# Miniprotein binders against q96jn8r1131to1294: the designs that were tried, part 194

Target 1, 164 residues: q96jn8r1131to1294
Amino acid sequence: TLEFLENHGKNILLSNGNRTATRVASYNQGIVVINQPLVPQLLVQVRIDFLNRQWTSSLVLGVITCAPERLNFPASACALKRAAWLLRGRGVFHNGLKICEKFGPNLDTCPEGTILGLRLDSSGGLHLHVNGVDQGVAVPDVPQPCHALVDLYGQCEQVTIVNP

## First folded at step 16 (miniprotein)

Design d09
Fold by ESMFold2-Fast, scan of step 16:
Structure d09 (fold): chain B 164 residues (1-164), chain A 83 residues (1-83)
Amino acid sequence: as target 1 above (164 residues)
Amino acid sequence: SKEEDLFKEAEEFAKLALEMLERGDYMYAAEYYLLAAEEALEAGNPELAFKYARKAIELAKKSDNEEFLKEAKELLKKIKKEL
């Protein structure tokens, strides 16, 4: 079943059978990765459990195409130098560079209890789901294999994997 | 040590920031300077962290990224407490 990998950012503590990730310090070093590749039609979902309003930005969601098991995670997902596609705020980013100005709802304003999902369609399009609602294709033609990533950045200090 | 590794990471991010700045990519340069500031603070060098955070703020203002600017200012408050 779906779990966060034991390899994660240094400020992360895993609990609840590795299904809950908590950032226990600062505002960064909070990257976690799902333990299985994001294969077409697999819907990976996380619930926002706790927001610390001291910070202004919040969690980042996305995919990486490098192998995550022995990866040295940078302080922020935006510092991933290769093969990373990220959703942050309303933007879509590839290797830290903004490639789409406005997609879906603003992730920085999603409240506690929001369920965010990632899914690949059969054509390799990466979809964002918000509270069960498909927001459409954020990134076309994602290379495979790829792995779903959550960066517990800023406001978002805890997420839990939830079943579809 | 962990602190030595973090200091090297800060230096590498600062180098990347300069490369992005040379290309006119102010937003990515700001991001790298902010990452450099975070690592410098973690490494126990708040003076260096302050320098990098200030550069990040200046560059973020040029790129008109309000959201990032708020993040950078928040880190700067944390750094100032350690000075």
Scores: ipSAE 0.018, ipTM 0.273, lowest interface PAE 5.6, mean pLDDT 82

Design d10
Fold by ESMFold2-Fast, scan of step 16:
Structure d10 (fold): chain B 164 residues (1-164), chain A 83 residues (1-83)
Amino acid sequence: as target 1 above (164 residues)
Amino acid sequence: SKEEDLFKEAEEFAKLALEMLERGDYMYAAEYYLLAAEEALEAGNPELAFKYARKAIELAKKSGDEEFLKEAKELLKKIKKEL
């Protein structure tokens, strides 16, 4: 079953059988990774449970292609300089740098209850799903294996894995 | 060259820092300036690295993140050795 890895950012507390991640301090140190590689027919979904609107930015979603089990996570996903493709706000980022200005809805404005999903298609394209709606290919040709990552940054203080 | 690629990356991180400043996100702005400083230092431009590291420190003071501030000050010490 899908759950968050026990290796995570230091401000994270896992609960609900490692299916809920809560950031218990500050605005950063909130990276979590799914325990299984993202394979083409797997849809990984998380629900936004709690937003603290004192912060400007919110959660980041994406994939990392390095082994996450003993990775020393940086304070935020934007500092991942190798092997990372991320969705932040409306942008698509590769290894910290913006590669697309405007894709899908603005992740900084998604309300509590929003379900966000990541899926690889058969050609290695990374798709974002928002409340069950496929937003299209955010990143083509993602190297495999890759692992779904959520950065509970800023506003987003809690997410829960949701099975379809 | 490697140095030219690192220079370009430093400029791109600085641009992202400005975007974050424009929307009032001092936390991301500080982080992006620190990334820009790291790339500038590795590219062999300690003067540019110094400029970005100082901006990162200034913005980090507004975030209250003492651990990030310590990291930024440590980078600034390394940069000063190459000035």
Scores: ipSAE 0.667, ipTM 0.845, lowest interface PAE 1.4, mean pLDDT 90

Design d11
Fold by ESMFold2-Fast, scan of step 16:
Structure d11 (fold): chain B 164 residues (1-164), chain A 83 residues (1-83)
Amino acid sequence: as target 1 above (164 residues)
Amino acid sequence: SKEEDLFKEAEEFAKLALEMLERGDYMYAAEYYLLAAEEALEAGNPELAFKYARKAIELAKKSGSEEFLKEAKELLKKIKKEL
């Protein structure tokens, strides 16, 4: 069963059997990680439940290749300079370097109810799914094992893991 | 040294802040400047930390968020104690 790890950013409160993550303060300290490695063909999905429009930037999705259970998370996923591949706004980032200028929809403008998914294909390509639609390969060769990460940054104050 | 590594990370965050500024992404620009200020302070350079924290405050004002601005001002208070 997919759920968020108890190791998370300090502003996160987990509920609904650790399947809902709520950022209860500020705009940052909102990183959560899925409890199981992202193995090929596993589709991990989260729904955007609540957006606070006082903020301009929103959630970040991605994967990390380090073990997350005892990791000291930084205030924001953008501070992950090692072992991280992130989708932010329209960009794709690897360890702080922008590797793609425009990929998929702008994550800063996805409305409440949007379902975002991450999946590895058989060749190690990381795919983003938006409302069930595969956006293509964002990152071609993700090392394994890797773990799906969501940063409830800015506007995005709540997400829930959803099953098919 | 650890201080040299932290200084290098501060410079990288400041560079990312400038890239975000150029794109009009004031929120992420402010976040990167806050990160740069924290790394600079930990590296033992409160003058550089002060510079970055002031940039973060200006960008936080542009974001319109009271909470964001409050965090930037709290970091600035901490930096001033080391000056």
Scores: ipSAE 0.151, ipTM 0.521, lowest interface PAE 4.6, mean pLDDT 85

Design d12
Fold by ESMFold2-Fast, scan of step 16:
Structure d12 (fold): chain B 164 residues (1-164), chain A 83 residues (1-83)
Amino acid sequence: as target 1 above (164 residues)
Amino acid sequence: SKEEDLFKEAEEFAKLALEMLERGDYMYAAEYYLLAAEEALEAGNPELAFKYARKAIELAKKSGTEEFLKEAKELLKKIKKEL
């Protein structure tokens, strides 16, 4: 079963059989990673459970190609500038550089109840799914193995893994 | 050394901040300057950290990003104690 890894950002508390992640302090230190590699056709989905509108920005989704089990996570996903592909706001980032200005919806404005998904296609293209709708290829040719990452950043204080 | 690695990391974040700034992405520029300031402080260079933290505050105000503004101000207080 899909679960969040026990190795996570400092401000995360896991519950619901490690399927719910809650950020209990501040706006950062909220990185979580799925417990198995994102292999082609595996759809990993999380639901936004709680938004704290004290903050401006919101969650980041993406993949990393480094092994996550013993990784010392930085305060935010953008500090993972090596081996990271991130969806932030409206942008797509690779190793800290914006590679696409406008892809999919603005993640900073997705409401509570939104279901966000990551999937690799058979050619290694990374897809974003929003409420069941495939947004297309955000990143082509992602190296494998890679691991799905959610950064509970800013407004987003809780997410839960949901089955397709 | 660890200080050399942290200094290099600070410079790399500052370069990313400049890239974002050139594209008009003030929010992301603020975040990268904040990260650059944190690494510079950890590297034992509070003068460089101060420079980057001030840029982060300016850009956080310009973008209206409360997260970065709050964090940058808190970091600036820590930096000033090391100066």
Scores: ipSAE 0.367, ipTM 0.693, lowest interface PAE 2.8, mean pLDDT 88

Design d13
Fold by ESMFold2-Fast, scan of step 16:
Structure d13 (fold): chain B 164 residues (1-164), chain A 83 residues (1-83)
Amino acid sequence: as target 1 above (164 residues)
Amino acid sequence: SKEEDLFKEAEEFAKLALEMLERGDYMYAAEYYLLAAEEALEAGNPELAFKYARKAIELAKKSGNPEFLKEAKELLKKIKKEL
């Protein structure tokens, strides 16, 4: 079954059989990665459990193409550079650069209870799902293997893996 | 070249930092300036790295995060050794 890897950002505490990730300090050092590759048609979903509105920005999600088991995670997913394709606020980012202006909802304003999903289609396109609704292709031709990543940044202090 | 690629990355991170700053998003603005400083240092430009690290420190103070401020100050120490 899907779980978050034991290797994660230093401010993360895993619970609920490694299916819940809580950021217990600060606003950063909150990267978690799913324990198996995101293969075509696998839908990985997380629910936003807790938002701390002390902070302005919120969670980032996407995929990473380097091996995550022993990776020394940076403070923020943005520093992963060429290894990551990220959905952040209203944008899609790769290698720290904004490659799409407005895709899907603003992730900085999604409320507690929102279910966010990542899925690769048969052509390698990365899809975002929001509360069960496919937002379309955020990133075409994602290199494989890749892993689903969530950065519990800023407002988002807790997420839980939810089965479809 | 690798140095040209790193310099372009530093410039783009700095542009993203300005965009975040215009939104009043001090957290992301500080982070992007910190990333810009790291890339500039790696590209062999410690003077540019110093400029960006200073901006990151000022914005980190506004974010109210002492841990991030500590990280920014540690990077500044490394940059000063290269100057």
Scores: ipSAE 0.188, ipTM 0.531, lowest interface PAE 3.4, mean pLDDT 85

Design d14
Fold by ESMFold2-Fast, scan of step 16:
Structure d14 (fold): chain B 164 residues (1-164), chain A 83 residues (1-83)
Amino acid sequence: as target 1 above (164 residues)
Amino acid sequence: SKEEDLFKEAEEFAKLALEMLERGDYMYAAEYYLLAAEEALEAGNPELAFKYARKAIELAKKSGNDEFLKEAKELLKKIKKEL
């Protein structure tokens, strides 16, 4: 089943059968990637387990279209310059450039217990799900194969993969 | 060239830093300036790297984050070795 890849940011510790990711230091170096490609209709979900309120910004969700198994991850997902579509705060970013100002809820304010999901529709549209509610298409026409990514940045120090 | 590509990426990160600063997101603004400084340093422009690193330090102080400030100061030390 779904697990976080063993290749991850250096501040990550995996536990619970590689289904829980904890950032054990600092505010960055917290990128994790799901071990299976995000194929159409697969819903990948993570639950926010722990927020450190001393930080102001929080987790980032998205997809990358490069192979993640041996990728040298940057300190933050915001540094990904190629093959990356990211949701941060209310913004949608492609390779570091903001392509949408407001989409879905503000990810910097989601509380502990929030379940965030990523899914591709049959047309390649990337959807964000929040507590089971489809927020719509954040990014159209995502190339395949692609892989779901979570950046445990700032406030977000722990997430766990949950089944639908 | 590789240096030209790195310089372009430094400029793109600096623009993103300004966007975050306009929104009062000092944490991401500082992060983008640190990324801009790293790319400028690799592009062979330590003067530009120094400028961006100083902006990152200012914003790190504004955010009240000692860990971020420590990382920004460590990058500044690397930049100073090439000035």
Scores: ipSAE 0.176, ipTM 0.562, lowest interface PAE 4.2, mean pLDDT 85

Design d15
Fold by ESMFold2-Fast, scan of step 16:
Formats: sequence, C-alpha cells, structure tokens
Structure d15 (fold): chain B 164 residues (1-164), chain A 83 residues (1-83)
Amino acid sequence: as target 1 above (164 residues)
Amino acid sequence: SKEEDLFKEAEEFAKLALEMLERGDYMYAAEYYLLAAEEALEAGNPELAFKYARKAIELAKKSGNEDFLKEAKELLKKIKKEL
C-alpha cells in the first residue's frame, strides 16, 4: 500500500493512514515522499485537497534519486541541488536548472480536486498524468532507484494519495 | 573549479528568478534570488550575494512571506559579515 514516509518537511502532518499530507503552517517545509521506489508501471497519484489563495505559487511534483528515509529536507524542493527532477509551474527542472520551458499544464493553476500522477515507462521516462491524461515524457532516462516527491508549497496545503 | 561551478549556479538561479518575475510569481522569484545569493556567497562573491539577497527580501515583502523574509534576513546577516 502506498503511503507517505514519516520523514517529511517540518510543517507536514500525516493522517488517513499516512495517505494524506497537510501543511499546517506557513508556505514551505512541505516536502513529502512516497514510501516505495517509483518502479516502471507504478502510477503514483495524489489529489489536491485544499488550496490557500493567500499564496501565489503551488505544489511541485517530481522524483529524487537519493534515499529519502533520513534525508534532511530543505525548506523547498527548489533548494534540492542534486538528484532531483522537478515539475514546477510549466517548467521541468533538474537540480535547479530548467531543462524544459513548457510541459503539461501550469501546476500553479490546477484547482482543488485535480489528480496528479507520476509514472515511469519501460524506458525510464518520467510521465506526468493530469486527471488520468498522460502529458507525455517530462524527463527521459531517470536513474533508478528513484522516489516520487510532492512539495506542498504555497497554495497547496493538502494532498491525498489516490488509488489508480 | 568548485567556485566557478557555484558562480554558474548562482547565475542560473538569478536567471530563473527573472523568469518568475516575468510571470508575476514573486514567491518563486524570491526563492530563486535567495538560492542565487547562497551560491554567490559560497563562490566567494559577497557583493553579488548581497545584491541577490536584497532582491529576495524585496520580493518576499511583496508576496507576504514572513517566514521566508526571516530566512532571507538571516542570510543577509551572514553576507554582511563577509563584506
């Protein structure tokens, strides 16, 4: 069963059997990681449960290739300098460098109820799924093992893991 | 060298900050400027770090990020010690 790791950002509270992550303070310190490596054909999905429009930017989604169980998470996924591939707004970033200008929808404007998914294809390509629709390959040849990461940044204060 | 790599990282973060500003995203723009300041300081350029930290503080105020503002001010204190 998929759940969020107990190692997470300082402002996160886990509930619902570690399947719901809530950011209970501020706008940052909201990184959570799925408890199992993202292996080919595994579709990991989260639903946006609550958006606080006090903030302008929203969640970041992606993968890390370092072991997350005892990682000291930075305040924001944006500060991950190594071993990270992130989808933020419409951009794709690798270790803080933009590698794609426009990919998929703008994550800063996805409404409550949106289901976002990450999946590796058989060639190691990372796919973003939005409400069940495959957006294509955001990152080719992701190193393995890798782990799905969600940063409950800014507007996004709650997400829940949903079954495929 | 490590310092050259850090300087390039600082420049890339500053470029990303400008892209966020073009989109009206003050929150991410502030964060990228703070990252640029950190890398510039580590690269041995406290004057550049000061410039970026100042930008981060300005944008954090515009976006209402009080906790981020505290972090940016703490970095600015570290930068001032190197000036």
Scores: ipSAE 0.130, ipTM 0.487, lowest interface PAE 4.2, mean pLDDT 85

Design d16
Fold by ESMFold2-Fast, scan of step 16:
Structure d16 (fold): chain B 164 residues (1-164), chain A 83 residues (1-83)
Amino acid sequence: as target 1 above (164 residues)
Amino acid sequence: SKEEDLFKEAEEFAKLALEMLERGDYMYAAEYYLLAAEEALEAGNPELAFKYARKAIELAKKSGNEQFLKEAKELLKKIKKEL
């Protein structure tokens, strides 16, 4: 079964058999990673449980191609030192550079209850799923192995892994 | 050294911030300067961190983003303790 890795941002508390991640302080230090590599056809999904509207930005989703078990997580996923592809707001980012202006819905406006998913297709394309609907290829040719990452940033204080 | 690596990363974020600034993307430029300031502070260079945090505050004001202003001001408080 899919779980969040025990190595995570310092403001995270894991519960529900490591399937729920809660950010218990501030607005940052909320990075979590799925405990298994994102292999082709595996759909990893999280549900937004709680939003705190005192902040402006919300959760970030993506993949990293470094081993996460011993990684020193920065305050924000945008500061990752290894190769990372991130979905933030409506943008797609690779190592801090915006590579797509508008992709899928605005993640800063997704309400509580939204289910967000990541999946690699057989050609290495990274797909975003929103409430079961495939938004298309956000990033082509993601190197493998890679690992699914969620940054409980800003508004998003809790997510739970849900099965397809 | 670890500090040398962090210093180089601070410079890389500052370069990304300049790229965003040239495109008129003040919100992302402010974020990259915040990242540069955080790395500079961790590298043991609070003077450089102060410079980047100040730029982040200026750009956050231009973007009208209250969250970035809060982030930049919180980091500036940490930096001032090291000066």
Scores: ipSAE 0.037, ipTM 0.378, lowest interface PAE 6.4, mean pLDDT 82

Design d17
Fold by ESMFold2-Fast, scan of step 16:
Structure d17 (fold): chain B 164 residues (1-164), chain A 83 residues (1-83)
Amino acid sequence: as target 1 above (164 residues)
Amino acid sequence: SKEEDLFKEAEEFAKLALEMLERGDYMYAAEYYLLAAEEALEAGNPELAFKYARKAIELAKKSGNENFLKEAKELLKKIKKEL
């Protein structure tokens, strides 16, 4: 069963059997990680539950290839300087450096109710799914094991893990 | 050295802040300037940290969020103690 790890950003409150993450303060310190490695063909999905539009940017999704259980998370996923591949807005970032200008839909404009998914294909390509639609390969050849990460940044104050 | 690595990271965060600013992303721009300020302070350059923190405050005001503005001002107070 998929859950968010108890190790998370300091502004996060977990509920609903650790399947719902709520950021209860500020705009940052909202990183959560799925409790199991993202193995090939496993589709991990989260639903955007609540957006606070006093902020302009929104959630970040991606993977890390370091062990997350005892990691001291930075204020923002974009401050991860090693072992991190992230999607934010329309960009793809590796260790804080933008490696693709425009991939998939703009994550800063996805409405409440949007279901976002991460999946590795058999070749190690990281795919983004939006409301069940595969957007293609965002990152090729992701090292394994890797772990799905969600940063409840800015507008996005709540997400819930949903079954495929 | 650790100090050289931190200084280089401060510069990279400042570059990312400018990139976000050009896209009108004031919140991420402010966040990157705060990260740049923290790295500059850790690297032993409180003057540079002060400049970055001030930019973060200006951008936090543009975002209109009082909680973020509080955090930016708290960092600035910490930096001023090192000056």
Scores: ipSAE 0.015, ipTM 0.374, lowest interface PAE 5.9, mean pLDDT 84

Design d18
Fold by ESMFold2-Fast, scan of step 16:
Order: C-alpha cells, then sequence, then structure tokens
Structure d18 (fold): chain B 164 residues (1-164), chain A 83 residues (1-83)
C-alpha cells in the first residue's frame, strides 16, 4: 500500500494511515516522500485537498534518487540539488536549475480537487498526469531507484494519496 | 566553528536567492534570503541578518504574498532585538 514515509519535512503532520499530509505551519518544510520506489508503470497520485491563496507559489512534485528514509530534508525541494528532478509552476528543475520551461499546466494555479500523478515509462521517462491525463515526458532517463516526492510549498497545505 | 559554518550557509542561501531573483522567482528568492537571515542571526551576526531580512521583505512585497510578508516582518522584529 502506498503511504507517505514517516520521515518528512518538520512542518508536516501525517494522518489517514499516512495517506494524508498536512503542512501545519509556515510556507515551507513540507516535503513528503512515497514509501515505495517509483518503479516503471506504477502511477502514484495525490489530490490537492486545501490551498491557502495568501501564498503565491504552490506545490512541487517530482522524484528524488537518494534514500529518503533518513534524509535530512531541506526547507524546500529545490534545495535538494542533484538528487531531485522537480516540477514547479510550469518549469522542470534539476540541480536547483530550470532545465525545461512550459511543461504541462501551471502547478501554481491547479485548484483544490486536482489529482496529480507521477509515473515512469519503460524507458525511464518521468510523466506527469493531471486529472488522469498524461502530460507527456517531463524528464527523460531518470536514474533508478527513485522515489516520488511532493513538496507542500506555499499555497498547498494538504494532499492525500488516491488510487487510480 | 559552528558560527563559521552557519555564516557560510547564510552566504550560500543568499547566493541561491540571487539565482532565483535572476529567474524572476520572487517567492523562492524571498525564502532563500529569509533562510540566509535566520542562519546569520544564529551565527551571531544580526547586522547581516538584518540586511537579508530586509531583502526578503522587499521580495515578499513583489510576490504579493501577505502571509510570507508577515512572517518575514516577525523575523525582522527578532533581529532588531539583537541589534
Amino acid sequence: as target 1 above (164 residues)
Amino acid sequence: SKEEDLFKEAEEFAKLALEMLERGDYMYAAEYYLLAAEEALEAGNPELAFKYARKAIELAKKSGNEMFLKEAKELLKKIKKEL
């Protein structure tokens, strides 16, 4: 069963059998990671449950290639550097740098109820799914093993893992 | 020393803030300056913390983010107590 790891950003509270993550303070320290590696064809999905529109940026999602069980998470996912490939706004980021512009919808504007998914294809390409619709390959050749992460940054204060 | 390590982290966060600013990402730029201010304050350098916190406030205003602006102003109050 898919769950968020007990190791997470310090502002996160897990509930609903570790399937709901709530950021209970501030705008950052909200990284959560799925408890199983993202293997090819596994679709990991989260629903945006609550947005605080006082913030301008919103959630980030992507993959991390370091072992997450004992990782000391930084304040935001963009600080993970070489270990992370991230989707933020309409950009794709790696090593703290924007490597692609205008991929998929703007994640800063997705409303409550949006279901966001991550999946690896058989060639190691990372796909974003939005409300069941495959947006295409955001990142080719993701190193394995990797783990799906969500950064409940800014507007996004709660997400829940949902099954396909 | 721990203070020297924190000072280096403050400078690295400020460098990351500048990179975000050059990309037009005011919210992440503000966050990195705020992190730089926190590390500078912990390192025992409230003057440097003040400079970074002011930059964070400026960028938070540009982002239109009232909640972050409030948090940045609260940190500035803590910094001013140590000046």
Scores: ipSAE 0.030, ipTM 0.382, lowest interface PAE 5.9, mean pLDDT 84

Design d19
Fold by ESMFold2-Fast, scan of step 16:
Structure d19 (fold): chain B 164 residues (1-164), chain A 83 residues (1-83)
Amino acid sequence: as target 1 above (164 residues)
Amino acid sequence: SKEEDLFKEAEEFAKLALEMLERGDYMYAAEYYLLAAEEALEAGNPELAFKYARKAIELAKKSGNEEILKEAKELLKKIKKEL
């Protein structure tokens, strides 16, 4: 069963059997990681449950290739400078470097109820799924093992893991 | 020393703020300038903290988020007491 790890950003509260993550304070310190490596063909999905329009930026999705169980997470995922591939807004970032200007929808504008998914293909390509629709390869040849990460930043105050 | 470590941390946060600003991420940029200002103040450099806090206020205003703006203004009040 997919769950969020109990090692997470300090503003996170896990509930619903560690399948729901809520950011209970501020706009940051909201990184959560899935409890299993993202292996090829595994589709990890989260639903946006609650958006606070007080903020302009929203959630970040991606993968990290370092072990997450004892990692000291920075305040925001964009501060990860090593072993990180992130989708933020319309961009794709590798270790802080923008490697694609526009990929998929703007994550800062996805409404409540949106289901966002991450999947590796057989060649190690990282795919984003939006409401069940494969957006294509965001990042080719991601090193393994890697772990799916969600940063409940800004607007996004709650997400829940959902099964296909 | 602890002060040297805090100063180095302030520099790293300021670099992250510039990276976010270059990408048009005003909310992230404001956050990192706030963190840079906090570390600079803790390191005993209120003049540098003042510079970063003012930049955070400017970027918080551009992002249109009252909470970040409020936090930045409250930090600026604390910094001014040390100047």
Scores: ipSAE 0.132, ipTM 0.504, lowest interface PAE 4.4, mean pLDDT 86

Design d20
Fold by ESMFold2-Fast, scan of step 16:
Structure d20 (fold): chain B 164 residues (1-164), chain A 83 residues (1-83)
Amino acid sequence: as target 1 above (164 residues)
Amino acid sequence: SKEEDLFKEAEEFAKLALEMLERGDYMYAAEYYLLAAEEALEAGNPELAFKYARKAIELAKKSGNEEMLKEAKELLKKIKKEL
């Protein structure tokens, strides 16, 4: 079963059988990673449970290609210099550099209850799903193995893994 | 060289910060300027790092993020030691 890894950002508390991640302090140190690789056709989904409007920016979603079990996570996913493909706001980023200006809906404005999904297609294309709707290919040819990552940054203080 | 690569990273983070400013995202704009300042400092350019860190402080204030403001001020202290 899908769970968040026990290795996570310093401000994270896992609950609900490691299927719920809560950021319990500040605005950062909120990176979590799914416990198994994102293999083709596996749809990994998280629901936004709680937004704190004290902050202006919100969650980041994406994949990393390095082994996450012993990784020393930076304060935010934006600081990942290597092996990371991230969706933030409407942008797509590779190792901190913007590679697509406008893709899918604005993640900074998704309300509580939104279900966000990541899936690889058979060609290695990374897809974003929003409330069950495939937004298309955000990143072509993602190297494998890769691991789904959520950064509970800013507004987003809680997410829960949900099954299809 | 490594210094040239870090300088280019600093410039790219600064460009991202400016893009975030255009859409009114002060929190991510401040984050990108902090990253730009760190890379500029690592590249051996404390004057450029100082410029970016000051911008991060301004934007952290606008975002209302007191924790980020504290982090930006601590980075500025480190930068000042290299000036």
Scores: ipSAE 0.311, ipTM 0.650, lowest interface PAE 3.0, mean pLDDT 87

Design d21
Fold by ESMFold2-Fast, scan of step 16:
Order: C-alpha cells, then structure tokens, then sequence
Structure d21 (fold): chain B 164 residues (1-164), chain A 83 residues (1-83)
C-alpha cells in the first residue's frame, strides 16, 4: 500500500500507518515522499486535512527523480536543486524556477477536504487531478523513475493519502 | 563557469521574489530572497548574499513571521563571516 517514506522533513510526524503527515512546527521543513515510484497510471492522491490561516501560501505537489531514501531535504521544495518538478500556486516549477506561469487551479486557495492527485500517463506526462478531475498534462516527458512529493508548506499542516 | 551559473540562479530567485512581492505574497517573496542569498553565497559573492538576506529580513519583519525572521538572521550571521 501507499505510505509516506520515513525519510521526510524534520517538522513532519507520520501517523495512521504512515498514511497521514502532519507538520508539527513552523511553516516549512514539511516535505514528504510516497514510498514507491510513481509508475504510469498509478494515481497517488492526498486530502488536505488542516489549514492554518496564519500563513498565506500553501502546499506544493510534484515529483522528484532522485532517490529519496537518504535525501537531505531542504527547508522547502522550492530549494530542491534539479530532479524536481513542482506545482505551486498557479505555476509549474523546476528546481524552484518558474517554467510555466499558469496551469491549473491555485493550490494556495484549495480548501480543507480537497483531494489532490498525481498521475503519470503512458507517455511520461505528469497529470494533476483535483477532486477527481484531471487537469491535464502539467509536465511532459518526466524522467523515470520518479517519486511523488508533497511539501506541507505554509497553511497546509496535514494531509492524508486517499485511495481513488 | 559554475560560479556564473550560481550567480544567474541567484538573480532569477531575486526576480521571482520581486514577482511574489508585487502580488502581495510576502512569505514566498522572503523565501526567494533567502534562496537568492544562499546561491549568491555559494557563488562566492557574500556582498550580494548580504543584500538579499537583508531584503529577506525586512520582508519577514513586515509579515510578522517570527520563525522566518530567525532563519533569515541566522543566514545573515553566516554571510557576515564570509565578508
């Protein structure tokens, strides 16, 4: 079954059989990674459980193509150097640098209960799903293997893996 | 060179910080200035890193983000040792 890896940002606490990630301090140090590679057609979904309105920005979703088991995670996903494609706010980012200005819905405004999904299609396109609706290809030709990543940044203090 | 590539990355982070600031996103504006400062320091340019870290501190004060302010001040101390 899908679980979050035990290697994670230092402010993360895993619970519920490693299917729930809670950021217990600050606004950052909240990166978590799914325990198995994102293989084509696998839909990985997380539900936003808790939002703290003290902060203005919220979670980041994406993929990383380096091995995550021994990775020293930076304070935020935006600081990941190479190997990372991220969906943040309205944009698509590679290593924190903007590569597409507007793609899907604004991730900074998704309410509690929103289910966000990542799926790799058979041609290597990375798709974002929002409440079951495919938003299209955010990133074409993602190198494989790759791993789904969630950064519990800012407002987003808890997510739980949800089955399709 | 590697230093020139890091310098360009620092400038791009600073540009992204300005874009976030213009839309009122003080948290990411401060984070991007922090990233710009870190890249400038790695590029061997502590004076540029100092300028960016100072901007990050100013934005953290304006936003009332005490935890970010502590992080930015700690980076500034590290940068000052390289000046």
Amino acid sequence: as target 1 above (164 residues)
Amino acid sequence: SKEEDLFKEAEEFAKLALEMLERGDYMYAAEYYLLAAEEALEAGNPELAFKYARKAIELAKKSGNEEYLKEAKELLKKIKKEL
Scores: ipSAE 0.199, ipTM 0.559, lowest interface PAE 3.7, mean pLDDT 85

Design d22
Fold by ESMFold2-Fast, scan of step 16:
Structure d22 (fold): chain B 164 residues (1-164), chain A 83 residues (1-83)
Amino acid sequence: as target 1 above (164 residues)
Amino acid sequence: SKEEDLFKEAEEFAKLALEMLERGDYMYAAEYYLLAAEEALEAGNPELAFKYARKAIELAKKSGNEEVLKEAKELLKKIKKEL
């Protein structure tokens, strides 16, 4: 079954059979990774459980193409210099650099209860799903294997993996 | 070249930091200036790295960004040795 890996950012506490991730301190050190590679047609979904409006930025999600089991995560996903494609705010980022100005909804404003999904299509296109609605291809030709990553940054203090 | 790539990366991070400042997002602005400072130092420009690191410290203090504050202070020590 889908779970968050036991290797995660140091401010993360896993619960609910490793299906819920809670950031218990600060605003950063909140990276979690799904325990299985994101294979074509697998839809990985997380629900935003709790937002702390003390902070201005929020959840980041995307994929990494390096092995996550022994990775020393940086404080924030935006610091990943290699093998990372991330959705943050309205932007799409590759290895820390913005490659698209405006894609999908603004992740900094998604409310509690929002379900965010990642899926690869058969051509290797990375799709974002929001509350069950496919937003289209955010990143074409993602190398495989890749792994779904969520950064519980800023406002977003808790997420839970949910079934399709 | 690697130095050209690092310099361009530093400029892009600094541009993103300015965009975050326009939004009042001091958390990401501080992080982007820290990333810009790191790349400027690797590119062999400690003067530019110093400017970015100081800005990262300023914005980290404003946002309560303790992790960036700690990292930027450590980087500033390394930068000062190159000046």
Scores: ipSAE 0.035, ipTM 0.404, lowest interface PAE 5.1, mean pLDDT 86

